# VH-VL binders against UPF0305 protein MTH_811: the designs that were tried, part 23

Target 1, 155 residues: UPF0305 protein MTH_811, of Methanothermobacter thermautotrophicus (o26902)
Amino acid sequence: MKGSDALIMALRNMAATLGVYDLMEVRVFLERSCRFVQERYRAIYVDAYMSMVVDSVLDLKAGFSGTPEMDDARYSLRDALKRLDEINAPTIVGLTVLYRTYVKGEPLHPPGTPFPGGFEVEKKDGVHYCPVKDKQSDNPEALCDICIARQSPLP
Short names: E, the ipSAE of ESMFold2; O, the ipSAE of OpenDDE; V2, 0.75 times the mean of E and O plus 0.25 times the DockQ between their complexes.

## First folded at step 13 (VH-VL; framework fv_firastotug)

Design z1 (from y2 with light chain R24Q E56A; at its last look DockQ between E and O 0.68; V2 from the best seeds 0.00; counts 0 for: pae E 9.8 > 2)
Fold by ESMFold2, look of step 13:
Structure z1 (fold): chain C 155 residues (1-155), chain A 123 residues (1-123), chain B 108 residues (1-108)
Amino acid sequence: as target 1 above (155 residues)
Amino acid sequence: EVQLVESGGGLVQPGGSLRLSCAASGYSISSGYYWSWIRQAPGKGLEWLARIYHSGRTYYNPSLKSRLTISRDNSKNTLYLQLNSLRAEDTAVYYCARHPSYTYWSSGLFDYWGQGTLVTVSS
Amino acid sequence: DIQLTQSPSSLSASVGDRVTITCQASQSVSYNWLAWYQQKPGKAPKLLIYGASSRATGIPSRFSGSGSGTDFTLTISSLQPEDFATYYCQQYDYRPLTFGQGTKVEIK
């Protein structure tokens, strides 16, 4: 069995143990973590992340059998697991990050996620661009080094 | 409530070294966030010196990096700052502070500060 | 390093006055990652405003922030006796993190 198939099976097993109370805990965690997100964007970011978490859990519970979409050497599973451990990520957060990164090939902020100054995560010619990726290189809480998005040009 | 208490200040000689402590309570420094030292010279603004992530990773202000060491002792829940080759310009109140939240949108803010400890480098 | 220059360096005002303090950055502060702190004598700074315009928890509505790019403003709409202090802006867009020189607000 390939490494990616083993990952998908592990994620499905994790998702099978999750329920509505786990989702409530994620919302509490996100609202606390976004305490200092700029007020205009706070609810939008919490809601976007919650939708992403819910979709990931539902996909995995339904037995999703995706082909891994990662073809960039920077997306090491070992590095992702290390980073999630470093930030003490809740299990369901870790599940979501791994699913989006290694199974869906999607960025941790979906396209259309607003940033101050009117910028967004964009998808152009199959590549996702994030406006803040390079700005957070020394931020251990940021998972930008395992996110598939590349730094977008500044205006 | 997180509480930070600096100690180890006082009068020191030029060319010497200082070692400051920041005792944390109400939160384990190894469990989250990152923790900084900031100083304020008399009548001047604030200057960020260094920070340490809860995992132990360190970051320094480049202008002072050759003379600074930030460290910690998790068993004592205490942060440390070492500054060598002291000069008169190092006279300041030294604060420790915590960066709030886990989002990188706010990782450069400071929500909990210690009381400060005065270091005077005699001229 | 990004330099932040506050204006004025000091001001005198009466209770009830509207006070405006500016902060100018030597280069654009992307995404409005700029904060304001209040510091009273002998005390550590206290966070007032983050993200250029968002009030921290428990900060009275008379404090407001605005601006973008290189130009930012802190406004106190009706100065209260407890507002006499020194105010600092801080950018957190670039490393190293840097602060303005301060604006001292004194009672007339």
Scores: ipSAE 0.006, ipTM 0.580, lowest interface PAE 9.8, mean pLDDT 78
Fold by OpenDDE, look of step 13:
Formats: sequence, structure tokens, C-alpha cells
Structure z1 (fold): chain C 155 residues (1-155), chain A 123 residues (1-123), chain B 108 residues (1-108)
Amino acid sequence: as target 1 above (155 residues)
Amino acid sequence: EVQLVESGGGLVQPGGSLRLSCAASGYSISSGYYWSWIRQAPGKGLEWLARIYHSGRTYYNPSLKSRLTISRDNSKNTLYLQLNSLRAEDTAVYYCARHPSYTYWSSGLFDYWGQGTLVTVSS
Amino acid sequence: DIQLTQSPSSLSASVGDRVTITCQASQSVSYNWLAWYQQKPGKAPKLLIYGASSRATGIPSRFSGSGSGTDFTLTISSLQPEDFATYYCQQYDYRPLTFGQGTKVEIK
């Protein structure tokens, strides 16, 4: 079995064990995690994250079998797992991060997500761009180095 | 409510070492938050010293990295700071503090502080 | 390291006064990752403002923050007796984390 296939199966198995209680817990986690996001963006971020979590769980429960988007040029799966462990992320958060990054090939913030300064996550010609990508490259707490998004060009 | 209590301060001679403790209550130091030491010389501003992550990863102020060690004991829910080769300029109140979250929006903030413990370096 | 320079270093004011403190960074602070703390004698700092302009939980509305880039401001619209303290700005965009030198607000 290919490594990518093994990952999908593992994520499916994880998703199968998740229920409403887990969604409630992740909501609490996200609200706590975003409590010091600037006030004008806080609700947007929490809602965006919840949507990503819900969609990921539903896709996996439904038996998503798309082509994995693993890329050797990105953060390794091993390192991603280590990072998720380091931040003590709930299982459902880890699942979402891994699913979006290594299976669906989507950024950790959806297109349209705003950032201070009038910026936003964008998708152009099939490539995702994030305004904070390079800024977070040396931030050990951030998951940006795992994210598939590229740095947005300078305005 | 989270409470932090520093201890271990006192008078130390130049060239000596300090070892401070920060006892945390109301929250487990191993439950997803990060923890730092910050010091304040008498009548001066604040200086960030070191941080420890959930996994045990550490980060130090480059200016003091060679002399600092931050550590923790999960079983005691206690944070520690060791500073070696003490100098007069190391005289300060030393605070332990909690970072609100791991996210890049808040990981550099401090939402809970201890009362501080005074270290005086003098011959 | 990023240096934060506060102005003034100290000021005298009366109850009811409008107080303004500035913080200038040696380099642009991204995404307004600038905080303000209040510290009273013998106490630890208390978080007032984060993200340059967002009040922490429980902080009175008379406290406000503004600014971007290299220039930030803390304003107390009407100074209260309990507001006499030292205030510090802090950037959390760059490591190491750094603080301003502080501004002492004293009673006139």
C-alpha cells in the first residue's frame, strides 16, 4: 500500500470515530485559539475553521477517494505530525490539517480569508497564495510551513 | 483561574547561578500552552528571556542563550529557569508568564503572570 | 532585535485628563502585532491591548489603541485614579519578543 493511500485510510478511520461531541470540542478549542485574533477578524476565522473541520470530517466519512496531493517539496508528513503533537492539537484539528494539506491540496485558510493590512488568501491559476507565508517561516508555533499556500506577491 | 507563583530568588554572588521555580495552578503546563520567563531590572523595562513549548522545545533570547536553561516538571506542574555566570546586571525581578495559545496571533502575548521573584547579584 | 521607544518616558496628569502614549518601533510591525501592558508598583504587568487596537477581556472602554507599521498609540480618554501606573508596549512580530522602556503616568 502506498503511503498516500495509507494516510487516507487512517484519516477515514479517524473520522469514523468522530461525532457531534468532537465538533463541540473543536469549536471550543478554536474559539480559545482565536481569542486574541484582532476583534474584527475573530469571528471570520473561527467560522472559517469550523467550516473546514466540518467539511473535512464529512468528506472522509463519505468515503472521499480523491488523488492525494502529497508533495515532496512541502513539509514532510513526519514533521507535520510532530508539529501537531507539539501544539497539542485536538485529533479533529490534526485530521483537518492533514486532510487539507496532504490529501486535498488546500491551504489551511480558505481563499477569501482576510488578513490585517487589506490582504487575503487568494487562488490564482490553481495556486493558493497567503500574505503571511514567508513571515511565519521562522515561527515555531505556526502551521504555515505545512500549508500548501505560497507567499502572496508584494503589492 | 490560572495562578503562577515564582520562588527561588535572593542574594547571589557574581559568578554564581540562580535556579528559579514557577509553580502553576489552575492549568496544566503540559496542556497546550507555552510558558516564558521575563525579567525586569529595578526601575527598568521588561526583557524576555526564554520560552518552552508543549513538546519541550525551547527558545532563548540570543543575548543570554549561552547562560540560560528553561525546563519543566510536568508531574509538579512547575516551570524552571537556570541562569549561570551571574553578573550585577542580572539583578532583576524574574517573572514567569503564560502565552495564550500556539497560534501566531497570540503566541507572543502574555495573559497570565506570576508575582515575580527578586534576584540580587552582589558581592 | 526590534527596539520599541515610548514617548514620553513619564508624564503627570489629573483625574479626568486625556492621556496619550506613543510607541515607535525600529522596524515595521506586521499585522499590528503590538500589545500594551499596565504595571503597578510591586505587581506584574497586565495585558490591556492586543493587535494594536483590541482590548483584552475586562479592560475598560476608556483604554484604546491605534496605529500600524512603526507608530502606535495608547490612549486613556478619561484618566481614573486606578490608572496611575507604568505602561509598556510590546511587539510580538519578531523574536526575541521585546518591550518598550515604559511610560510612567503619575498624579499631578
Scores: ipSAE 0.587, ipTM 0.879, lowest interface PAE 1.0, mean pLDDT 91
ESMFold2 (binder alone), look of step 13: mean pLDDT 87; pTM 0.900

Design z2 (from z1 with heavy chain I29F; at its last fold request DockQ between E and O 0.65; V2 from the best seeds 0.00; counts 0 for: pae E 4.7 > 2, unsure alone 74.6 < 75)
Fold by OpenDDE, fold request of step 18:
Structure z2 (fold): chain C 155 residues (1-155), chain A 123 residues (1-123), chain B 108 residues (1-108)
Amino acid sequence: as target 1 above (155 residues)
Amino acid sequence: EVQLVESGGGLVQPGGSLRLSCAASGYSFSSGYYWSWIRQAPGKGLEWLARIYHSGRTYYNPSLKSRLTISRDNSKNTLYLQLNSLRAEDTAVYYCARHPSYTYWSSGLFDYWGQGTLVTVSS
Amino acid sequence: DIQLTQSPSSLSASVGDRVTITCQASQSVSYNWLAWYQQKPGKAPKLLIYGASSRATGIPSRFSGSGSGTDFTLTISSLQPEDFATYYCQQYDYRPLTFGQGTKVEIK
C-alpha cells in the first residue's frame, strides 16, 4: 500500500468516528480560535473553516477516491503531524488540515478568503497564494507553514 | 478565569541574576498558548522580553537574548524568567502575560497579565 | 526593531471630552496588527483594541481604534472618570514585539 493510500484510509477511519457532536464542538473551537480575528473578518473565517471541516468529514465518510497530493514538495506529513500534536489540535481539525493539505491539495483558507488591506487568498494557474504566508516564518506554531499556499506576490 | 501571579522580585546587585516565576491558574500551559515576559522600567514604557510555547520553543528579544532564559514547567503550570548580568537599567516591574492563541492573528497579543513583580538592581 | 511613537506623550482632559491618541510606526504594520492597551497606576496593562479597530471583550463602545500602515489612532469619544490612565499601542507584525512609549491621560 502506498503511503498516500494509508493516509486516506487513516483519515477515513478517523472521519467514521466523528458525528454531529464533534461538529458542534469544532464550531466552538473555531469561534474561540478566531476571537481575535478582526471583527469584520471573524465570521467569514469561522464560517469558512467550518465549511472546510464539514466538507472534509463528509468527503471522507463518503469514501473520497481522489488522488492524494503527496508528491508535492511541501511541509512533510511527519512534521505536520508533529505540529498538530504540539498544538493539541482537535482530531477533527487535524483531520481537516491533513485532508486539505495532503489529499485535496488545498490551502487552509479557501480562495476568496479576505485579508486586511484588500487582499485575499487566490488561486492562479493552479497555484494557491496567501497574503500572509511569509509573515508566519517567525510564528512556527501556526498552521500556516503546513498550508500549501505560497506567498502572494507583492502588489 | 486565567490568573497569573509573578514572584521572585526584589533587590539585586549589579552583575547578579534574577529568577522570576509566574504561576498560572485557571488555565494550563499545555492548552496551546504562548506565554511571555514583559517588563516596564519605572515611569517608562513596556518592553517585550521573551516568549515560550508549551512545547518549550522559545523566542527572545534580540537586545537581551544573550542574558535571558525563559522556561516553563507544565507540571507546575509555572513560567520562569532568568536574566543574568544585571544592570541598573534592568530595574523594572516584570510581568508575565498570556498570548490568546498560536494563531497568526493573535499570537502577538496579550490578553492576560500578572500583577507584576518589581526587580530593583542597585548596589 | 519597529518603533512606535505615540502623540502626545501626555494630555489633560475633562470628563466628557473626546480624546485622540496617535501611534506612528517606523515601518508599515501589516494587516492592521496593531493593538492598544490601557494601564492604570500599579496595574498591568489591559487589552483594549486589537487588529487596529476591534474592541476586546468587555471594552466600552466609547473606545475605538482606526488607522492602517504607519498611522493609527485610539479615540475615546467621551472620557469617563475610569479612563484616566496611560495608553500604549503595540505592534504584533514584527519581532520583537514592540510598544509605544505611552500616552498619559490626566484629569484636567
Scores: ipSAE 0.832, ipTM 0.926, lowest interface PAE 0.5, mean pLDDT 93
Fold by ESMFold2, look of step 13:
Structure z2 (fold): chain C 155 residues (1-155), chain A 123 residues (1-123), chain B 108 residues (1-108)
Amino acid sequence: as target 1 above (155 residues)
Amino acid sequence: EVQLVESGGGLVQPGGSLRLSCAASGYSFSSGYYWSWIRQAPGKGLEWLARIYHSGRTYYNPSLKSRLTISRDNSKNTLYLQLNSLRAEDTAVYYCARHPSYTYWSSGLFDYWGQGTLVTVSS
Amino acid sequence: DIQLTQSPSSLSASVGDRVTITCQASQSVSYNWLAWYQQKPGKAPKLLIYGASSRATGIPSRFSGSGSGTDFTLTISSLQPEDFATYYCQQYDYRPLTFGQGTKVEIK
């Protein structure tokens, strides 16, 4: 009925084909993507994303049936798929992004994720805020435009 | 090894147009990198002009956007900068530079630079 | 636009000296997204420091960066003959991207 049921089934079918090699590919991708993140933060970001990937795959394999609101998505599924293809993202990264964005309704960085300068991802009044969303608007390899978080207001 | 070579500089007339080229070797413009043009007027700081991603996405310094076009020809592995309505303040060394690929929070770093080409705008 | 002002514009120093170059921003670089580049005569610029204080791969430990907000420094703890070059700071917090005017380091 709702598009989220069809999407969840497609994501489960994708998850069923994943193995150890796919997880290794994601870690290589993430380490390369974070190679110019400040040294202090690199492991934090790689580990956070790996945990998010593993949790997403485990949820889908376990038959997770949560149904958050799909209409909160800021970008169409087709646009998200185009962006993931443009950056040549590994399939399992794409699965994780789609699951978190369109099924869970959660940002690509969990609340509390630290950023340089004492900033963090926060949730206020049901809205997620990311301190760096607008700062990445001219980085075609950043997925911030797919992320449901809004730009944090500046102090 | 990556090598970037700019060309097309020299003496140009005010009010005219300029097309600079940047030829790459060791890497392809289609290989997932994005590239910028940067200039430096004599005795002044460097000024970022524009960047382009291998997919064709472009980004411009807003102060110059009306006069600039960045483009590329992936089959010739060449980046171009078109600057119109030339003025004396456009006199500078023009560099092309590569941004690292697969970068998180590093949009705006440059890991390879060309040698530059001098453009002099005079009557 | 955020202006970056380097000091000094040039300096002369002996091999073994400690050299400090400053970069002052016209407004706060809140995320410490501040880089340093080295350009030797006739060579392409090379990334030294990113994120204010993180060394790029293969950069010797005598190069260090520090600072936050509006004030940043590049330090060469023991100057070597191969360190003769011009050094630039660059911020990537704000758009457009902006650079300092450069600091030329000459070895006596």
Scores: ipSAE 0.355, ipTM 0.729, lowest interface PAE 3.5, mean pLDDT 81
ESMFold2 (binder alone), look of step 13: mean pLDDT 86; pTM 0.901
OpenDDE, look of step 13: ipSAE 0.642; ipTM 0.893
ESMFold2, look of step 14: ipSAE 0.128; ipTM 0.672
ESMFold2 (binder alone), look of step 14: mean pLDDT 87; pTM 0.907
OpenDDE, look of step 14: ipSAE 0.394; ipTM 0.844
ESMFold2, fold request of step 18: ipSAE 0.012, 0.247, 0.161; ipTM 0.588, 0.707, 0.704
ESMFold2 (binder alone), fold request of step 18: mean pLDDT 86, 86, 85; pTM 0.892, 0.894, 0.882
OpenDDE, fold request of step 18: ipSAE 0.634, 0.672; ipTM 0.889, 0.896

Design z3 (from z1 with heavy chain S101G; at its last look DockQ between E and O 0.61; V2 from the best seeds 0.00; counts 0 for: pae E 8.1 > 2)
Fold by OpenDDE, look of step 13:
Structure z3 (fold): chain C 155 residues (1-155), chain A 123 residues (1-123), chain B 108 residues (1-108)
Amino acid sequence: as target 1 above (155 residues)
Amino acid sequence: EVQLVESGGGLVQPGGSLRLSCAASGYSISSGYYWSWIRQAPGKGLEWLARIYHSGRTYYNPSLKSRLTISRDNSKNTLYLQLNSLRAEDTAVYYCARHPGYTYWSSGLFDYWGQGTLVTVSS
Amino acid sequence: DIQLTQSPSSLSASVGDRVTITCQASQSVSYNWLAWYQQKPGKAPKLLIYGASSRATGIPSRFSGSGSGTDFTLTISSLQPEDFATYYCQQYDYRPLTFGQGTKVEIK
C-alpha cells in the first residue's frame, strides 16, 4: 500500500468518528484563531475555513476516490503531524490540513481568500499562490511551510 | 486570566550581566502561545528584544542577538532573559509579553504584559 | 529595521477634544500590520488597535485607527480623563518588530 493510500484510510477512519460536537469545537477554535484578523475579513476567513473543514469531513465520510497529491519533496507527513501536535490543533483541523495538503493538493487558504491591499490567494496554471507566503519566514510554527502555495509574484 | 510578573531587576555595573525572570500564570508557556521580552529606556520608546515559541524556538533582535538569551522553564512556567556585556544604554524597564497566537495575524502583537522590572546599568 | 515616526511627540488637549496622532513608516507596511498601544505612567502598554483599524476587545469606540502603506493615524474622537497617556504605534510586518517613539497626550 502506498503511503498516500494509508493516509487516506487513516483519515477516513478518523472522519468516521467525527460528529456535530467536533464541528462546534472547530468553529470555536477558528473564531479564536482569527480573533486578530482584521474585522472586515474575520467572518470571511472563519466561514471559508469552516467550509473547508466540513467539505473535508464529508469527502472522507463519502469515501474519497480521487488521486492523491502527496509530494515527497514537500514538508514530510511526520513533521506535519508533529507541527499539528505542537500547536494543539483540534483533531478535525489536523484532519483537514492533512487531507487538503497531502491528499487533495490544495492550499490551506482557498483561492479567493482576500488579504489587505487587494491581494488574494490565487490559482494560476495549476499553481496556488499566497500573498503572505514569504512573510512567514520568521514564524516556523505556522503551517505555511506545509502549505503547497507559493509566494505570489510581486505586483 | 493570564498574569505575567517580571523579577530580577536592579543595579548592575557596566560589563555585567542581567538575568530576568517572568513568572506566568493562568496559562502554560508551552501550550501554544509565543512570548517576548520588550524593554523601554526611561522616557523613551519600546524595543523588542527576543521571542520564544511554545516549541522552544527563539528569535532575537539582530542588534542585540550576540548578547541576548531568551529561555524558559516549563516546570516553573517561567521565562528568562539574559543580557550580557551591559552598557549604560541597556538601562530600561524590561517587560515580558504574550503574543496572542501563532498566525501571521497575531504573532506580532502583544496582548498581555507584565508590570516590568527596572534594570539600571551604572558604575 | 523599519522606523516608525510619530507626530506629534507630545500634545496638550482638553477633555472632549478630538485628538489625532500620526505614525509614518520608513517603508510600506504590508497588509496594514500596524498596531497602536496605550501606556500610562508606571504601567505596561495596552493594545488598542490592530490591523491598522480594528479595535481590540474592550476598547471604547472613541478610539479608531486608519491608514495604509506608510501613513497611519490614531484618532480619539472625544478625549476622556482616562485617555491621558502615551500612545505608540507598532509594525508587525517586518522583523524585528518596531515601535514608534511615542506620543504623549497631556492635559491642557
Scores: ipSAE 0.706, ipTM 0.903, lowest interface PAE 0.7, mean pLDDT 91
Fold by ESMFold2, look of step 13:
Parts: structure tokens; sequence; C-alpha cells
Structure z3 (fold): chain C 155 residues (1-155), chain A 123 residues (1-123), chain B 108 residues (1-108)
């Protein structure tokens, strides 16, 4: 069985244990995490991540039939699991990160996600760019090191 | 609410070493926050020195990295700063401070500060 | 390291005056990750403003922050007796974290 099949099976098993209570818990977690985000961006960030969490859980419960974007890169998965354990991420957060990264091949913030200073997550010529990727090297809570996006060039 | 109390300051000799303590109360240092040491030379601005994540992972100001160690003792709810090879420019009030949240937006802010402890390096 | 230079170094003002303090960064603080702190004599700093323009909880509305890029401003719209203090800007965009040298606001 390929590494990606084992991952999808593990994610489906995790998703089967999740319900409405778990979604409420993640919203509380996100609202606390955004305490010092500027007011105009807080709801946008929380709603965007909640949408990704809900979509990921529903996809996995429905028995997602697509093929993973992951091409047998077992080393990247080990790094992601270590990082999620280091930050004590809630299970549903971990599930979302792993699904987005290794099954869908999408960045942890969707294109169009705004950042202060007029920056946003972009997709150009098939490459995702994140304005904050390199700026978070000193933040153990940031998962930018496992995100597929590259650092946006400084304007 | 959260209380931070620094100790271990005083008069020290050049070339010596210093170990400062920061006793925390009203909050466990082993939770999901970060803790930093910052210093302020007399009549000067503030300088960030080091931080420690609740898991024990540490980060240092590169200009001082070779002389600094930040650590903690969870059973005593206490943070420590060791500074070696003391120089006159190390004379300062030393503060411990808490970072307020979990996101990268908040990891560089300081919402609770201790009272400070004065270190004087005699020349 | 990113250096922050505040202007003026000190100023004298009367109760009720509008006070402005500037903070200039040696490089762009592109994401407006800039904070302002107030420090009274013998006390630790207190967070006033984060994200260049957002007031911390419990901070009076007379304090406001603005700016982007390399140029940032703290404004006190009507100075009160308790506002005589030293004010520091702090960037949290680059490693290491750095502070401005301070601006002392004194009673005239």
Amino acid sequence: as target 1 above (155 residues)
Amino acid sequence: EVQLVESGGGLVQPGGSLRLSCAASGYSISSGYYWSWIRQAPGKGLEWLARIYHSGRTYYNPSLKSRLTISRDNSKNTLYLQLNSLRAEDTAVYYCARHPGYTYWSSGLFDYWGQGTLVTVSS
Amino acid sequence: DIQLTQSPSSLSASVGDRVTITCQASQSVSYNWLAWYQQKPGKAPKLLIYGASSRATGIPSRFSGSGSGTDFTLTISSLQPEDFATYYCQQYDYRPLTFGQGTKVEIK
C-alpha cells in the first residue's frame, strides 16, 4: 500500500470521530489565536480557516475519491507530524493541515487571503506565494515550513 | 493577574557571569505561551535578548547568542537567564515578559512584564 | 537588524495638547507589525498599539497609531496628566525583535 493510501486511510479514521462539538472547539481556538490580528481581518481569517476545516472533514467523511497530490514524499509527512505534535495542535487542525498539504496540494491559506500592508496569498504561473512565509522562522506556532507556498518577493 | 518577579540582580564584576530568575504566578509557564528576556540600559531603549517556547525550544538575539542561555524549571514555575563574560554595556534593568498568543501575529508582542531587576557591571 | 529611530527624543507639552511621535525604520516593516509601548518611571512598559494602528484592550481612544512601510506615528489627541511617560516603538516583522530609542513626553 502506498504511503499516500495509508495517509488517506488515517485521515478518514480521524474524521469519523469528529462532529459539531469539534467544529465549535476549533472556532474558539482560532478566535483566541487571532486575538492580536487587526479587527478588519479577524473575521476573514477565522471564516476562511473554518471553511477549509469544514470542507476537509466533509470530503473525508464522504469518502473522497480523488488521487492525492503527494508523490510518495514520506520525508515531508514526518516533518509535518513532528511540527503538529510540537505545537499540540487540536486533532481537527492537524487533520486539515495534513489533508490540505498532502492530499490536495494546497497552501495553508487560500489565494486571496489578505495580510496587513496590502499583501495577499497569490497563485501565479502555477506557484503559490505567501507574504509571511520567511518572516515566521522564529515562531514555533507557524506551520509555514511545511506549507507548499513560496515567499512572496518583497514589493 | 499574571505576575512576573525578577531576581538575581545587583553589582557584578566584568568578565563574570550572571544568573537571573523570573518567578511566575497566576499562570503556568509550561502552557502554550512564549517567554522572553528584555533589557534596558540606563537612559536607553529596550533590547530583546532571548525567548523560550513552553516546550523548551529557544531563540536568541544573534548579537548576544554566544553569551546567553535562557532556560526554565517547570516545577518551580521559574524562567532563567544566564549571561557570561559580562561587560560594562551589560549594565541594565532586565525584564522578563510574556508573549500573548499562539499566532505568528502575536509572537513578537509583550503583554505582561515583570518589575525588572537592575544589574550593574562595575568597571 | 532593523533599526528604529524615534523623533523627537523628548518633548514638553501641556495637558490638553495634541502630541505626535514618529518612528522611522531602517527597512520597510511591510506587514505593519509595529507596536507602541508606554513606560512610566520605575515601571515596566505597557502595550498601547499593535499592528501599527490597533489599540490594545483597555487603552483610551485618545491614543492612535498610523503609518506603514518605514514611517509610523503615535498620536495622543488630548494629553492627560497620566500620559507623561516615555514611549517606544517596536517592530516584530524581522529577527531580532527591536525597539526604538524612546521619546520622553514631559509636562511643560
Scores: ipSAE 0.019, ipTM 0.625, lowest interface PAE 8.1, mean pLDDT 79
ESMFold2 (binder alone), look of step 13: mean pLDDT 87; pTM 0.902

Design z4 (from z1 with heavy chain T103V; at its last fold request DockQ between E and O 0.57; V2 from the best seeds 0.00; counts 0 for: pae E 6.6 > 2)
Fold by ESMFold2, look of step 13:
Structure z4 (fold): chain C 155 residues (1-155), chain A 123 residues (1-123), chain B 108 residues (1-108)
Amino acid sequence: as target 1 above (155 residues)
Amino acid sequence: EVQLVESGGGLVQPGGSLRLSCAASGYSISSGYYWSWIRQAPGKGLEWLARIYHSGRTYYNPSLKSRLTISRDNSKNTLYLQLNSLRAEDTAVYYCARHPSYVYWSSGLFDYWGQGTLVTVSS
Amino acid sequence: DIQLTQSPSSLSASVGDRVTITCQASQSVSYNWLAWYQQKPGKAPKLLIYGASSRATGIPSRFSGSGSGTDFTLTISSLQPEDFATYYCQQYDYRPLTFGQGTKVEIK
């Protein structure tokens, strides 16, 4: 079995063990972790992440079998797993990060996600750009470090 | 509730070394969060010195990096700051503090502070 | 390093007064990662405002923050006896983290 096939099968097996209780735990984790996100963005970020978690779990439970389209992986799979373990990420958070990064090749924030100062996640010429990626280089908790989006030019 | 208590301050001569302690209670420093040292010269503003993540990763203010070491002893639930080659400008109250959030843009905020310990560097 | 300059450095005011303190950054704090702290003598700082305008938990509504770019403001709409203290701005957009020099609010 190829490395990518092994990853997809592992993610499907992981998703099979998840239910509504696990989704509630992720929401509690996110609300705690976003305590000092600017007030007007907090609900947007929690809801956006929850939507991505639900979509990822549902995709995997439905037997998703697509091939990953990845132009640029910010971390090797091994490094990503070490980072997720280091931050004590809940299993379902880890599933979402790995699925979005290595299987779908999609950023953890969809295009149009707003950031303070009028910045947003953009997709231009097939490449995703994140306005805050480089700002988080010294923050192990920043899941956007693992995100496939690149730093926006000229912020 | 989390409490932080600094100790190890006092009078030190220029060129000497300083080892400060921050005893934490109400939370295990190895279980979460980021932990920082910050200082304040008498009558002056605050200066961030260094931080350590609960996993042991460290980050330093570049202007002081060559003279600083932040460390910890998980069994004593205690943070440490070592400052070498002391100078008059190192005279300050030294605080330890906790970062309140794991989300990437709030990692530079401080929700719990110790009482501070005064270090005086004089010849 | 980003230098933060507060104005005024000191002021005298009466209970009930509206107090305005400004913080000017040497470079744009373009993500509004700007906080305000209150410090009373012999005590550690206390977080008031984060993200330029968001009030920390338990902070009275008379405290408000505004601004963007290089210019930020803390406003106390009706000064109370417990508000006589020194106030600091702090940016967390760039490393190293830096603070303003402080604004002391004294009883007139």
Scores: ipSAE 0.241, ipTM 0.717, lowest interface PAE 4.7, mean pLDDT 80
Fold by OpenDDE, fold request of step 23:
Structure z4 (fold): chain C 155 residues (1-155), chain A 123 residues (1-123), chain B 108 residues (1-108)
Amino acid sequence: as target 1 above (155 residues)
Amino acid sequence: EVQLVESGGGLVQPGGSLRLSCAASGYSISSGYYWSWIRQAPGKGLEWLARIYHSGRTYYNPSLKSRLTISRDNSKNTLYLQLNSLRAEDTAVYYCARHPSYVYWSSGLFDYWGQGTLVTVSS
Amino acid sequence: DIQLTQSPSSLSASVGDRVTITCQASQSVSYNWLAWYQQKPGKAPKLLIYGASSRATGIPSRFSGSGSGTDFTLTISSLQPEDFATYYCQQYDYRPLTFGQGTKVEIK
């Protein structure tokens, strides 16, 4: 079995254990996590994250079929798992991070997610860009280094 | 609700060391968040000293890094600060504070503070 | 380090007055990662504003923050008796975290 297949199976198994209560809990978690996001962005962030979580869980429950986007050139799965453990990430958060990163090949913020200063997550020519990627270099607990997004170029 | 209580302050001689404690309640320091020490000289502003994450990772103000040690005891739910080679300018009220999250938009904020403990460095 | 310079260092005002405090950063603060704190004598600072313009929970509407880049402002629209205190700006874009020198708001 390919590593990517093993991961998908593991994620499917994880997703199978999740229910409506977990989704309710994650919303509370996200709202708390976004408590100090600027007011005008807070709802956008919470909704974006919730959508990612819900979509991930539903995709996995439905039996995602497709070509995994796992790339060994990315942050290693092992290190990602370690990071998720270090930050005590909830199961559903870990699932979402792993699914988006290594299976879907999507950033941890959807394209269009805004950042203060008129910036946003963008997808150009198949590459995802994030305005705050480099700002996370001194925040090793952040998940940004796992994220597939690159630093947005300077305006 | 999170409560922080600093202790260990007092009069110390130049060249000595201080060891401060911050007892946390209402939340486990090993469960998450960042925790920092911040000091304030009498009648002066605030200076960030050090930060520790629940994973044990530490960060220091470069100006004091060589003299500072931030640590924790999970079993006691207590944060510690050690400052060596004390100088008169180290006289200050020392606060422990919680960062709301490790997430980048809040990791540099302080939402809960202790009452502070005064350290006076004098011969 | 990023230096934050507040203006003025102190001011006298009366209840009901509009009070404005500025904070200038030595470098541009990204994504409005600028906070304001209130500190009363013998007490720890209290978070007032985050993200330059968002009020923390429980903070009265008379407190507002604005600005971007290097210039930020805290405004108290109508000063109340409990607002006499020292106010600090703080940037959380760069390490180490740094504070302004403070602005003491005194009763006239």
Scores: ipSAE 0.740, ipTM 0.907, lowest interface PAE 0.6, mean pLDDT 92
ESMFold2 (binder alone), look of step 13: mean pLDDT 86; pTM 0.893
OpenDDE, look of step 13: ipSAE 0.604; ipTM 0.887
ESMFold2, fold request of step 23: ipSAE 0.033, 0.108, 0.029; ipTM 0.632, 0.667, 0.622
ESMFold2 (binder alone), fold request of step 23: mean pLDDT 86, 86, 86; pTM 0.891, 0.892, 0.893
OpenDDE, fold request of step 23: ipSAE 0.710, 0.704; ipTM 0.899, 0.903

